VHH binders against c4kar8. Designs and how they scored, part 94

Target 1, 263 residues: c4kar8
Amino acid sequence: MAELSTPSPASPAPLDGGRGDELEKFTLRGARQILQLLQDLITHRGLITAHTGGGHSFMTAVLKVDEERGRVVLDPSPDPQANRRALAAPRLTCVTQLDGIRIQFPLVGLGEGQDKGRPALFAPLPAEMLRLQRREFYRLQVPLAHELSCLLKAEDLARKPVEVSARVIDIGAGGVAVVVPTGAAEFVIGGTLPACRLALPDGEPIELDLEVRNLNRQTQRNGTEQLRVGLRFAALPRAADTRIQRYIFKTERALNAKARGGL

## First folded at step 8 (VHH)

Design h10 (framework vhh_vobarilizumab_d1)
Fold by ESMFold2-Fast, scan of step 8:
Structure h10 (fold): chain B 263 residues (1-263), chain A 125 residues (1-125)
Amino acid sequence: as target 1 above (263 residues)
Amino acid sequence: EVQLVESGGGLVQPGGSLRLSCAASGFTFSEYDMAWYRQAPGKGRELVAGIDSGEYTSYADSVKGRFTISRDNAKNTLYLQMNSLRPEDTAVYYCAAQKSFYGLTYYRPSEYDYWGQGTLVTVSS
């Protein structure tokens, strides 16, 4: 059986919402919530990738919501063939994002019309909309006092295994950024570092696989060069995800209390 | 009572012209978006041309440049001037009315409130 996969919030590829109750907690079904979300797409001129099936898609936008008749009005493609494919499709899967929040919704019964002489596409309001927050882009700057570290299992320039203890400088639900001395190991964007160990307070290190996302060489004021490595969590177990989220929540709460002049 | 009554259909040779009329009664004509649909034997109803309450027009690609839709709100009448007629224009032509709403017109048969009985147009030699 195929398991649900969550692409990057910025990816135009649709999530398979029809196959799992796992996305139910992120699904909006209230008419008021759906109308508000569609209105937000209009206000922010959100570009929508509409998938018509068979590997075909076109770029559109919500132009209007007709609340009285229960219709959403869409900008047609400048390509007539794309519009014909859309009108022939039994369903459109619309994918977009606003402020890092991934939004996906189906449209069934697409038709054509006009808005004061301008061609338009329309469909009944969707009965549901998927809203996934971009929590993996939220980055907690790790307080230096926490001395958070991650033991990386990497390779040196000769492709020999090496272990590098890296300082965690920021952490989010989707990954960490670490700093290592220049030359400590070789990193390849897209490469996997297996069985690394993230040391969080209040427990054993978390063993996890990390994918290299980005590399940035930075020179500190003292002239020391550091390599900043952005790492994505791969296949994160629920218990590990819970511990990481608790750390982020507790630390943010403590920082907010300190900023307000509390403790 | 609401009525839409089409007239002007008939037999015409290829390249000829016809003018269809649709007389409306029983509703406030100026508040409705009007359209001509047609249905050929063995086919579903398809949009020919639409004109909204603001007199913005839309045409099917197959008739664009040959047909002209117009309306006379004082006479409660919708017109379709058909020029350069082709055998594939042979169909029953229907007048349809949809209540106007902020300039939005939906071109789907189920979106129309009222329909005429149709008038036959035959294009043959």
Scores: ipSAE 0.495, ipTM 0.802, lowest interface PAE 1.8, mean pLDDT 84

Design h11 (framework vhh_vobarilizumab_d1)
Fold by ESMFold2-Fast, scan of step 8:
Structure h11 (fold): chain B 263 residues (1-263), chain A 125 residues (1-125)
Amino acid sequence: as target 1 above (263 residues)
Amino acid sequence: EVQLVESGGGLVQPGGSLRLSCAASGFTFSEYDMAWYRQAPGKGRELVAGIESGGYTSYADSVKGRFTISRDNAKNTLYLQMNSLRPEDTAVYYCAAQKSFYGLTYYRPSEYDYWGQGTLVTVSS
C-alpha cells in the first residue's frame, strides 16, 4: 500500500540527471519562510495527513510553533495506537493544502508532551518544506456543502461486482481522492475501475475510467478509521476534462471571493 | 546554586506504597514544569509523571491510576505518591525541571534544564 492518500505528481523524464532537480525549486529551506508557512497552516486551521509508514496515516493539525525552542506542536490522534506508530516512526511525512497549493514536509524526532494539560506531539521544525504551485499538482479541496460523490464500479472480497458511492474529498486535473467505508469493496493498486460516475453539481454524471493509485487507512480526528483511495483519470474525454476544469475554476473563484470579504 | 534532591526511596513489598520527595533550590520553582523519570538497569530513562507550573498533570500508561504527582510551591517540593507497587516499578527515580514556555512541556530527557541524582526504589519480597 502507498503511503500518500492523494496521488503523487510524477515528474517528466529528467533532462539533466534527475527528477529531484525539478522539485528543488519548490523546496523552502529558509527558517523564516518555514515559520511563515507553518503559521499560515495554523491561521487557516489546515488539516494535515501525517503518514507514519506501512500505509498508515492519521489526521492532525499544527497547534503552535515554539520559535524559542525550534519546535512544531501537533494535535495527537484520539487513537493511542496511531500515536504510538507515529512516535516509533523514524519520520512522519506531512501532507496538506493551502489555497490549492500542495504542501509537504518531513518531521523527524517526534516526541510527546503537553499543551496546557492537553496531550500533544512535538517535533523539531522541519529543515525543508515542499510548496507545489503547478496545475498538475493542484488539488481542490471539495467543499462539504457540494456533497460531491463518485459512484465506483468495484468488486467485493468474493470478486463480485458492487457499486459504492464514495465521497470526493479532493479533485485535480489528474484525478480524485475519495473516502470509502472500510470493507465496502476491494481495491488493488494499479487496478482499473471502468465506467465510474462522477456527480458534479451541474449536469449529468460524468462516466470515467479510474485507475487506483494509492490506498491509505486513515485514522480520523474522532478516532474512526476510513479508507482513502486515490484515483487517476485513465482516459478523460475533452468534454469531461472541460467540465471538471470548469468546476475547479468556479469553486476556486468562489472560495477566493469569500476569503477576500466585501467588508 | 541549583539543586534537586530526591528522597523517600527504599525497599518495599509488592502491593506496598512509597512517597518520593524532590527538594528544589536555586531557581524560581513555581516557573518550572517538573517531572519524575525512572531508569531500570540496562534501560533508558522513561517518563513516569509530569506536572506543569499551571498544575496540569500527565502520567505514563503503566502507572496511571496507581501514582499521583503533586507539587508544593511554598515548599519548593515535588512529590510522587506510589501505590500498588509492582516488581516492574524497580528503578532509580529522577526529579527533573524544565523552564515553562507558554504552557508547553516536552517529555524528552534532553529538554530538561536540571536533574537530581536519583533515588533507588526496589519492589521485592
Scores: ipSAE 0.252, ipTM 0.706, lowest interface PAE 3.8, mean pLDDT 84

Design h12 (framework vhh_vobarilizumab_d1)
Fold by ESMFold2-Fast, scan of step 8:
Structure h12 (fold): chain B 263 residues (1-263), chain A 125 residues (1-125)
Amino acid sequence: as target 1 above (263 residues)
Amino acid sequence: EVQLVESGGGLVQPGGSLRLSCAASGFTFSEYDMAWYRQAPGKGRELVAGINSGGYTSYADSVKGRFTISRDNAKNTLYLQMNSLRPEDTAVYYCAAQKSFYGLTYYRPSEYDYWGQGTLVTVSS
């Protein structure tokens, strides 16, 4: 099943490739920046989840960076089968976290080697590394008590303009996920919904242009169908971005305080 | 000119022993990680054993306990002592050199700077 929420900061799961061009601004391609991030992972003994495909992964770490030969050296798995899968894989997808920042990068051309007699894995330096702050990938699950809504300007099945009040189920820096009744409107992936209104607590609704990113139909226990719609903020005024971030941080802090057994 | 010259190959009975030598010239031998690779008929080139400039060794699982790699920096020579030879050890054996950097050695044919011409080892009755 399709997931609308981005994974948590600590999640080992790779980010969805369908975000393509939106992730470009967070992708580091400079050799100096790549080397610095890899050195930071060494310094902080950062644990890396390396995905070999087919649902397989293993835990590793960057042991060294060989700048002269352009190689990164990795700690092999204690499980020989995991190492064999990694060496046979056309690509590793490496996922880690450093100081609340999610780092993801590919390794191609994995091989075996040694570091002073100790087994090691190596690969050419990655050509790119994705570096996302919490704000870019974090999704706040909106409390039901907040009754957050977004008024969508869409089209019905007959292509007639309609306004649909949709419940917001999660929200992040890049967009929202909403729930609409099946048949209330037609949504096309890549389509733009202009001048929608996001109603946050403590202020006037925010007027936003939204792009449809994904769709997921779900059947409830009572037999009714709902459509979950993932929506990207096409452009955000600075004031709107500030209000959304303030809501996210304030709500997260309140939820954390509640989880600790007190206000 | 850089040159690696292997010797010591030949025909031997199963259970027998051979000692391979690789004479190096044209580079500072003591600064290089050395390895033996082999290629059997119809198969790709595979690592047999490696020894780095610091003397640390590595062996393929198929030869552990039977083969011993060693080096003599004063003679610029790499050795492979092969004991308890099996028909599956039949291959052309190649000497290879990779410049040492920070104790790191990469076991892939394309990572080696220099290769010998090879010496044939046949294990058969």
Scores: ipSAE 0.581, ipTM 0.836, lowest interface PAE 1.4, mean pLDDT 86

Design h13 (framework vhh_vobarilizumab_d1)
Fold by ESMFold2-Fast, scan of step 8:
Structure h13 (fold): chain B 263 residues (1-263), chain A 125 residues (1-125)
Amino acid sequence: as target 1 above (263 residues)
Amino acid sequence: EVQLVESGGGLVQPGGSLRLSCAASGFTFSEYDMAWYRQAPGKGRELVAGITSGGYTSYADSVKGRFTISRDNAKNTLYLQMNSLRPEDTAVYYCAAQKSFYGLTYYRPSEYDYWGQGTLVTVSS
């Protein structure tokens, strides 16, 4: 009897549901594009995390695409409970990566079958697939030495305007995560912070509007409380987008060089 | 005209045996994956056993080791040998055909092209 492999670590959650409209430009709906992308997953043996809802997921892969009958064939989980949850779910949200590109797609109407005597799962071909370049989903962890900051225009507890300098802890094409000193300002999920200023090393601060997406309050070991705020770029100028991508690319390459024993 | 005609159903005692047959006509039997489904009162149709055009077999967990599916392409006939029958095996048994595509068979009633009218199996004393 072979030893069972250890459970895989948790995969990234599916993209935020509130971002549906923003993701339309990255959604593939052409039948040939969908078929080609699924074939690429087969060729590269891409591992897929299939989310069945309620915080449950399992690891699978596309085994075959049946173009004649319009079905995708998936590798079942070695865990019978995971397969039962998947078959009972109204939909699966499948998430994978191919060469640094994030791919996400729904499957509806999951069923059981076989491929030459081996158990398999199947579903109708997805009508859409999300294909995000690295720029869309990648989040650079900002080195402390870079001292990146964002001047937030927010409100205090008395709803009076305040300016708060927040440390940027991560940055991507869609937004930043910042740490705000406790008590400096009040934040509301879905609220807009107009005319904030993001300081990047190369040039003047970028003026932009930010939307509050998430809040996480943490108490540090030294007893101080901090607020982590996730912020989306609501109106990003083209020049700003270019500068942010250059910063991300340059910093990632430098970090990769250090990890490989370079400078 | 395509026809699937089941036979061999009947009343049998618990622990008994029964052999079902399904005679196929109107299509090239050897090119089809064949299956037995059953439906008990108040339940949906469930897979009992399947056999592909290539001879690969699959069984529901509830019948593994008790039932054997087989086919005779020369006679265009599908068989189900049922041994050690239990009261919970009581159902109408249906023969179903799905066009074979590269060894892939889908176990959902809507995926089958042709269905028989069914034969009743009653397991009772």
Scores: ipSAE 0.598, ipTM 0.822, lowest interface PAE 1.1, mean pLDDT 86

Design h14 (framework vhh_vobarilizumab_d1)
Fold by ESMFold2-Fast, scan of step 8:
Structure h14 (fold): chain B 263 residues (1-263), chain A 125 residues (1-125)
Amino acid sequence: as target 1 above (263 residues)
Amino acid sequence: EVQLVESGGGLVQPGGSLRLSCAASGFTFSEYDMAWYRQAPGKGRELVAGIDSGGWTSYADSVKGRFTISRDNAKNTLYLQMNSLRPEDTAVYYCAAQKSFYGLTYYRPSEYDYWGQGTLVTVSS
């Protein structure tokens, strides 16, 4: 009787190039931050899934950080073929978790050797590490009755400036998802929409620079096609952040009260 | 058009087994985190099991050790093997899809992009 009972491989790496900048707020590039995070993985004995490409991966761990030589030391796989694939790969994508936080980083220039007489893999310190907390992706589903909207400054199919009033379907600490009729505007992942205006029920509209994170085309129940656009807050001012969090908290409280009210 | 079509539900005795399937179409299945949710009469939807695009699995405590979630990206199909079924497992079982974000899955019904129509599982003596 076949039944899965062992840990499975983690997800692939983020996209490289201009689209990779969409994760910039969650990416650590400071040498001290990288060293500290790697040391935390050592201290908590974090297991790492290292992806070598082509659907192949193996389990490893950071054994130590050699700060003077600027490298990490990794536990090799008990499978020699996995180690050979890793050494031949142009890049490893390493994925792990620490207290519910997803951590992901690339390693390039993998080599083999020994650490204190034991086989080891080593690589230069990663130039960047992605640190994702689930709280940063908390999303409040916006009640239809709130008619929350965001005025988007985008371009139409003819590359002319256009303003589109989009319905906000969810909102979180990191961004909003909006619905736009298909063809109303063109959106490019990684593209910036400057000076958009988010209308919250209490107070003046919030002026926001938004970055396009994802695009999903959907057909509504009435047959109308809609584009769902995920938008990240770019450099949100503290006052705007406070107002957004207040709206989320107030709305969540009201929804919880409604659910328990039996109305 | 995006579709998720569940199958394999039915009537089974306590202690029995069922295998549910969910056939996906209209999107790149391998880029989505998949989950099984269930809803019993008079109750809300609850997570049964999840599997992300990288194969990482999560289970509700009530089904851990009894149910196994798996996926076949070549066939665009999600599976749920249900063993040692109990009357409390009686529910409509829904397949759900959430666009993968680097292996981060938020297990709340509102976070899923696509849902199937559901398949009924009845466990009765």
Scores: ipSAE 0.005, ipTM 0.165, lowest interface PAE 10.7, mean pLDDT 79

Design h15 (framework vhh_vobarilizumab_d1)
Fold by ESMFold2-Fast, scan of step 8:
Structure h15 (fold): chain B 263 residues (1-263), chain A 125 residues (1-125)
Amino acid sequence: as target 1 above (263 residues)
Amino acid sequence: EVQLVESGGGLVQPGGSLRLSCAASGFTFSEYDMAWYRQAPGKGRELVAGIDSGGFTSYADSVKGRFTISRDNAKNTLYLQMNSLRPEDTAVYYCAAQKSFYGLTYYRPSEYDYWGQGTLVTVSS
């Protein structure tokens, strides 16, 4: 139970369907809008985290859209166990980001197939897709070269204090997602980790309180499983918020300049 | 009128071989992805092997290296060569057709447009 995802706007975990009224204005239900958005994910080779339930997810991508039969085709995991979990799940919740915009959609009735001899997963087109353009939902994928880390103050299995240096994989206005070595610490969804230290590339570490929002055992594209923890900023000082936003803006600018740099 | 007619089923001993054929009529065979499914007593229908309109093949893990699917578009015929047969291969074998779409084939019974009536394969000593 403690390893189940708890959705939040800042995490890669799914947003709760009970917030339907709050999210209705961001929900696409038109068939052409859904098809266009899925095609945009293909064009930009967007990586998708597909949540299969029970705190498990795997990395995938939209390979094709079959408009004639109303199917979306997904890249299977190289881990056969992740694919078996996905096929057994009554529902996948897919979360991705395109041009800083958070996108989330359900897939029901996942099946297996092939694309010219290559294994593929498929499902009926989603009836709805969330497209969240609000600043608070944006997440920057942290470049590995930045070696961004967060020192977490947590507890081990015996409830004794332990400090864990976790790699920051994404960052937004509301929080961070980190990779934690399996078995390094116990996390309780909704629990607070006080006085953690976020190390940005320039300047002193930022001391802040973090709330555990989600736990995911994610199967990577190389087949390896890792524990990903979504953490929300609690009681964030203005100076810390400003510095985090500067890091995000500078990194986005640098990545955009690199993408446009070559003829 | 669309028809898929299977033949070649029968009784064989473990380790034996059979070749199944599926004769297709009433549609443009070369535009369809073809598959063999099987159903054992008390079990659901499961994929055995598929071959798309371009000749690309896929096999269930339980039959890889033992079975070979092939097609002859000039004869509108699908084949399944079954070698090293085991008692657990005992089932009714069905030929199925799905309209080809940009190399995509969906391995779910409801995705197929046409089905044969099946041919019984019994592997027993």
Scores: ipSAE 0.518, ipTM 0.821, lowest interface PAE 1.7, mean pLDDT 86

Design h16 (framework vhh_vobarilizumab_d1)
Fold by ESMFold2-Fast, scan of step 8:
Structure h16 (fold): chain B 263 residues (1-263), chain A 125 residues (1-125)
Amino acid sequence: as target 1 above (263 residues)
Amino acid sequence: EVQLVESGGGLVQPGGSLRLSCAASGFTFSEYDMAWYRQAPGKGRELVAGIDSGGETSYADSVKGRFTISRDNAKNTLYLQMNSLRPEDTAVYYCAAQKSFYGLTYYRPSEYDYWGQGTLVTVSS
């Protein structure tokens, strides 16, 4: 190939670009802090979504941190194509959560290797990590047992109306992320989905308008792909906001109690 | 003096076989992860196969099922058995050594402590 095409390394999850100055106070740059946070991700088995650019990502995890040589060791995808995309990317944007706190960091210079005969991905330690502790950045990872769903009113490939039941994978003050069945509907970034229905475990479904903010084809740990759609609450009634916040708080308390009960 | 000396290269017909050897001296061979890299005319250096100090092997997708890497610690020698050779396998083949580190082997040229001078393999009719 004569022409070089570099995929976008940016996370498809939109952080407010005008808040660059505010993000500085959440940025960890100390080597000890970075090492400790990476070790915490290992200890808590934190799943990481690694964005390779162009709307593609894969699920990974930190396997080891080599403090002496200054590098992290990541679990490769079982999908060889996802690994090829990652290795070709100029940078990975890694996104994860620890106790509901969003953690984001770049990895540059990804390469291949092995850990006792098992394939592994290697990268230098990140020079910085974001740890976002504000309400607007907080995302609760929805327990599968809660069976949270959102009925989306969208369009199919022929631009005909279609209703899609999507599983809610995370929820915050500003929106939800959902998993959409492959081929079920077409989504356009910036498009509005009117009168969608968000089903929480208790009570009536919440009717609300959702704006498509990002799209990501994610390669799962088992090698299959799914479409992840980030949706912003376009207009959130006060009663709905209260109910969503109550669900988040109640679920956080239950998860924290369960974790502490494991002592 | 540390040395890695490759041998066994040459001209071979497509579909043929060659066995490369790398004789190591000047370091404790059994403590090193070993690899074969190759560089084709006009291209960058790429990993062909690796074998760690514990005997675990790894192969590039382009050579899986055709090439076999092995080592003999008693003879301080690394081998690459190359079967079903193709014109695209034409390259200078390099032996490389990386000190074993907690079972981790990083397949990046800059991570290797020692390199041989290479042996040419030409696959042509």
Scores: ipSAE 0.248, ipTM 0.686, lowest interface PAE 3.7, mean pLDDT 85

Design h17 (framework vhh_vobarilizumab_d1)
Fold by ESMFold2-Fast, scan of step 8:
Structure h17 (fold): chain B 263 residues (1-263), chain A 125 residues (1-125)
Amino acid sequence: as target 1 above (263 residues)
Amino acid sequence: EVQLVESGGGLVQPGGSLRLSCAASGFTFSEYDMAWYRQAPGKGRELVAGIDSGGYDSYADSVKGRFTISRDNAKNTLYLQMNSLRPEDTAVYYCAAQKSFYGLTYYRPSEYDYWGQGTLVTVSS
């Protein structure tokens, strides 16, 4: 049997379990709607995190849709091990974002093949896709130019205390997702990291306690592996929550202005 | 009646060569993507090499550089040239046909419309 995963607001982890009833409102099941959304992902070159289970994922993209045979064609990882894990998985959970809206869909029956001599991964078209337009599911992808970091208080592989500066890749109302340098620290799901420091562009670093919710060894499209850690805000003072929400709002506004050619 | 008939299998010593042929009849060969699969005792069928209707080929990592797949549409025949054979290449070799869709070929046994009966290749050490 498939095991339920519990999502973290700070992780690209799939949404599952007891939210099924509420998420029905955001579920697309029409063939035309599914095809159009997949085509939008192709047009916008949307990067997809494909979760293969066991805390593993890889970066992919939709290359094309074969409507005649009902197949979606995906970009394989340059890492053969990531592709082997994907092909062995009973299900892939694909997570991406388009215009600030979280999109999630399952792929079952993944296989390998080719597109005019180029390696490709194939799966039957998903029967459903989630398109989550609620703010509580929203995670801002942090612009690389912002150089947002979080100083984590963790343990190294020898169980000695270390401080690790991790790059923040996404942020939401409930937490952050970070990239940790290889070998810098060891994390335990459910463990608490006390007195970490989140550096936002305006003002002093925010001191906060973080709970480890998700661990993902993600293979990038260039074949390198990253450790992505999903971290929940254990408790936030009102002032800290306000600053985080203000950062999210201002960044969304700036990104929307750029998309419309304003700035 | 659709038929795929393999030939060319046999016993060969390590480092040797064999050429397999697959004669197709009962369908429009030029419109099909063709592949060689193999099955060793106690294992499932695995892809060896594929060639689509447009002539684009691909190979499993284990045979890349040693095997060459080719096709002759005038003779409705698929070939596999096997060089530098190893004991690990010992298997029954099957040819398979999948209706072509503009260069997209899916490498899963269930995606193939037609299969041959197989030809045994034994690489003795």
Scores: ipSAE 0.342, ipTM 0.739, lowest interface PAE 2.9, mean pLDDT 85

Design h18 (framework vhh_vobarilizumab_d1)
Fold by ESMFold2-Fast, scan of step 8:
Structure h18 (fold): chain B 263 residues (1-263), chain A 125 residues (1-125)
Amino acid sequence: as target 1 above (263 residues)
Amino acid sequence: EVQLVESGGGLVQPGGSLRLSCAASGFTFSEYDMAWYRQAPGKGRELVAGIDTGSYTSYADSVKGRFTISRDNAKNTLYLQMNSLRPEDTAVYYCAAQKSFYGLTYYRPSEYDYWGQGTLVTVSS
């Protein structure tokens, strides 16, 4: 197979720096742009995966930007060992996403501090930030009001065929993420679900083959357990690709208009 | 001229107590986050305790519960009360000042604007 794998924007794995020339046009180096992007991460409470090297990472967030001293202030890990690894590392590689856009940046010279008595980590402002606005990495968060669903042809725990109507929570050029009740079906990473049906507004359901890429179990605030399944489009017909792109475009425009409050 | 002058160091037996003082002059003390750092023989400088302009405190794990940092803005003086001293507390103790910005204090030697010359504390029997 010569199919290029399109990584999920939800993946915490860093992008390869050896793509320097290709990623240059998506790299922000202006101080104002970097400050604006960091402020956006604060405003939207963006969760960041900070890679400390050696296969280790921890979850953090930007708490504040100190423009006067040129420092970014980060939430420390509740795991003291993760903080020790981070402080000993020559570099952190921070990966996050904002509205489906992958954001990645290095932090060098991590230190400890406090914010009015609360422990904090800090580092000099990054000299560059990658904001990868590429179609393959973009994921639209599907509005609940759209009730977008995908009928999955899977197997139950006894390996018998079962059809599960799953709610689509995000959608991109390369796939969808869906949620199903825990135990509704059995999913195997790398497994193929043939002849599934994606229901988009305006038109017949799209029949397509889906490959299981990732699984994540979530407990909702109401105590309900659900399984999040990441699915790749294994074979996407041209007409289906066009309809998916049209849905993403229309929905994004509508969401932008709502955010402006009728501007 | 800016000066930070430490005093109160000396020889003490394990389990004993010392109180260090740092007299500040030449800057507006109330606008600075203050800290005590120490340097043991053959080691780098490490944070002992910090206190910001709002009197919020931070302590190294090794001294927590034994040492107390405090400040007196009227006297431009920083203090460190050291109780239950151990041989591993033996070090030169340094007073340090960092200009305060919006409640943020950075605990790295290079982030401090002013340093004292240090006072020696020796804990031995």
Scores: ipSAE 0.630, ipTM 0.852, lowest interface PAE 1.1, mean pLDDT 85

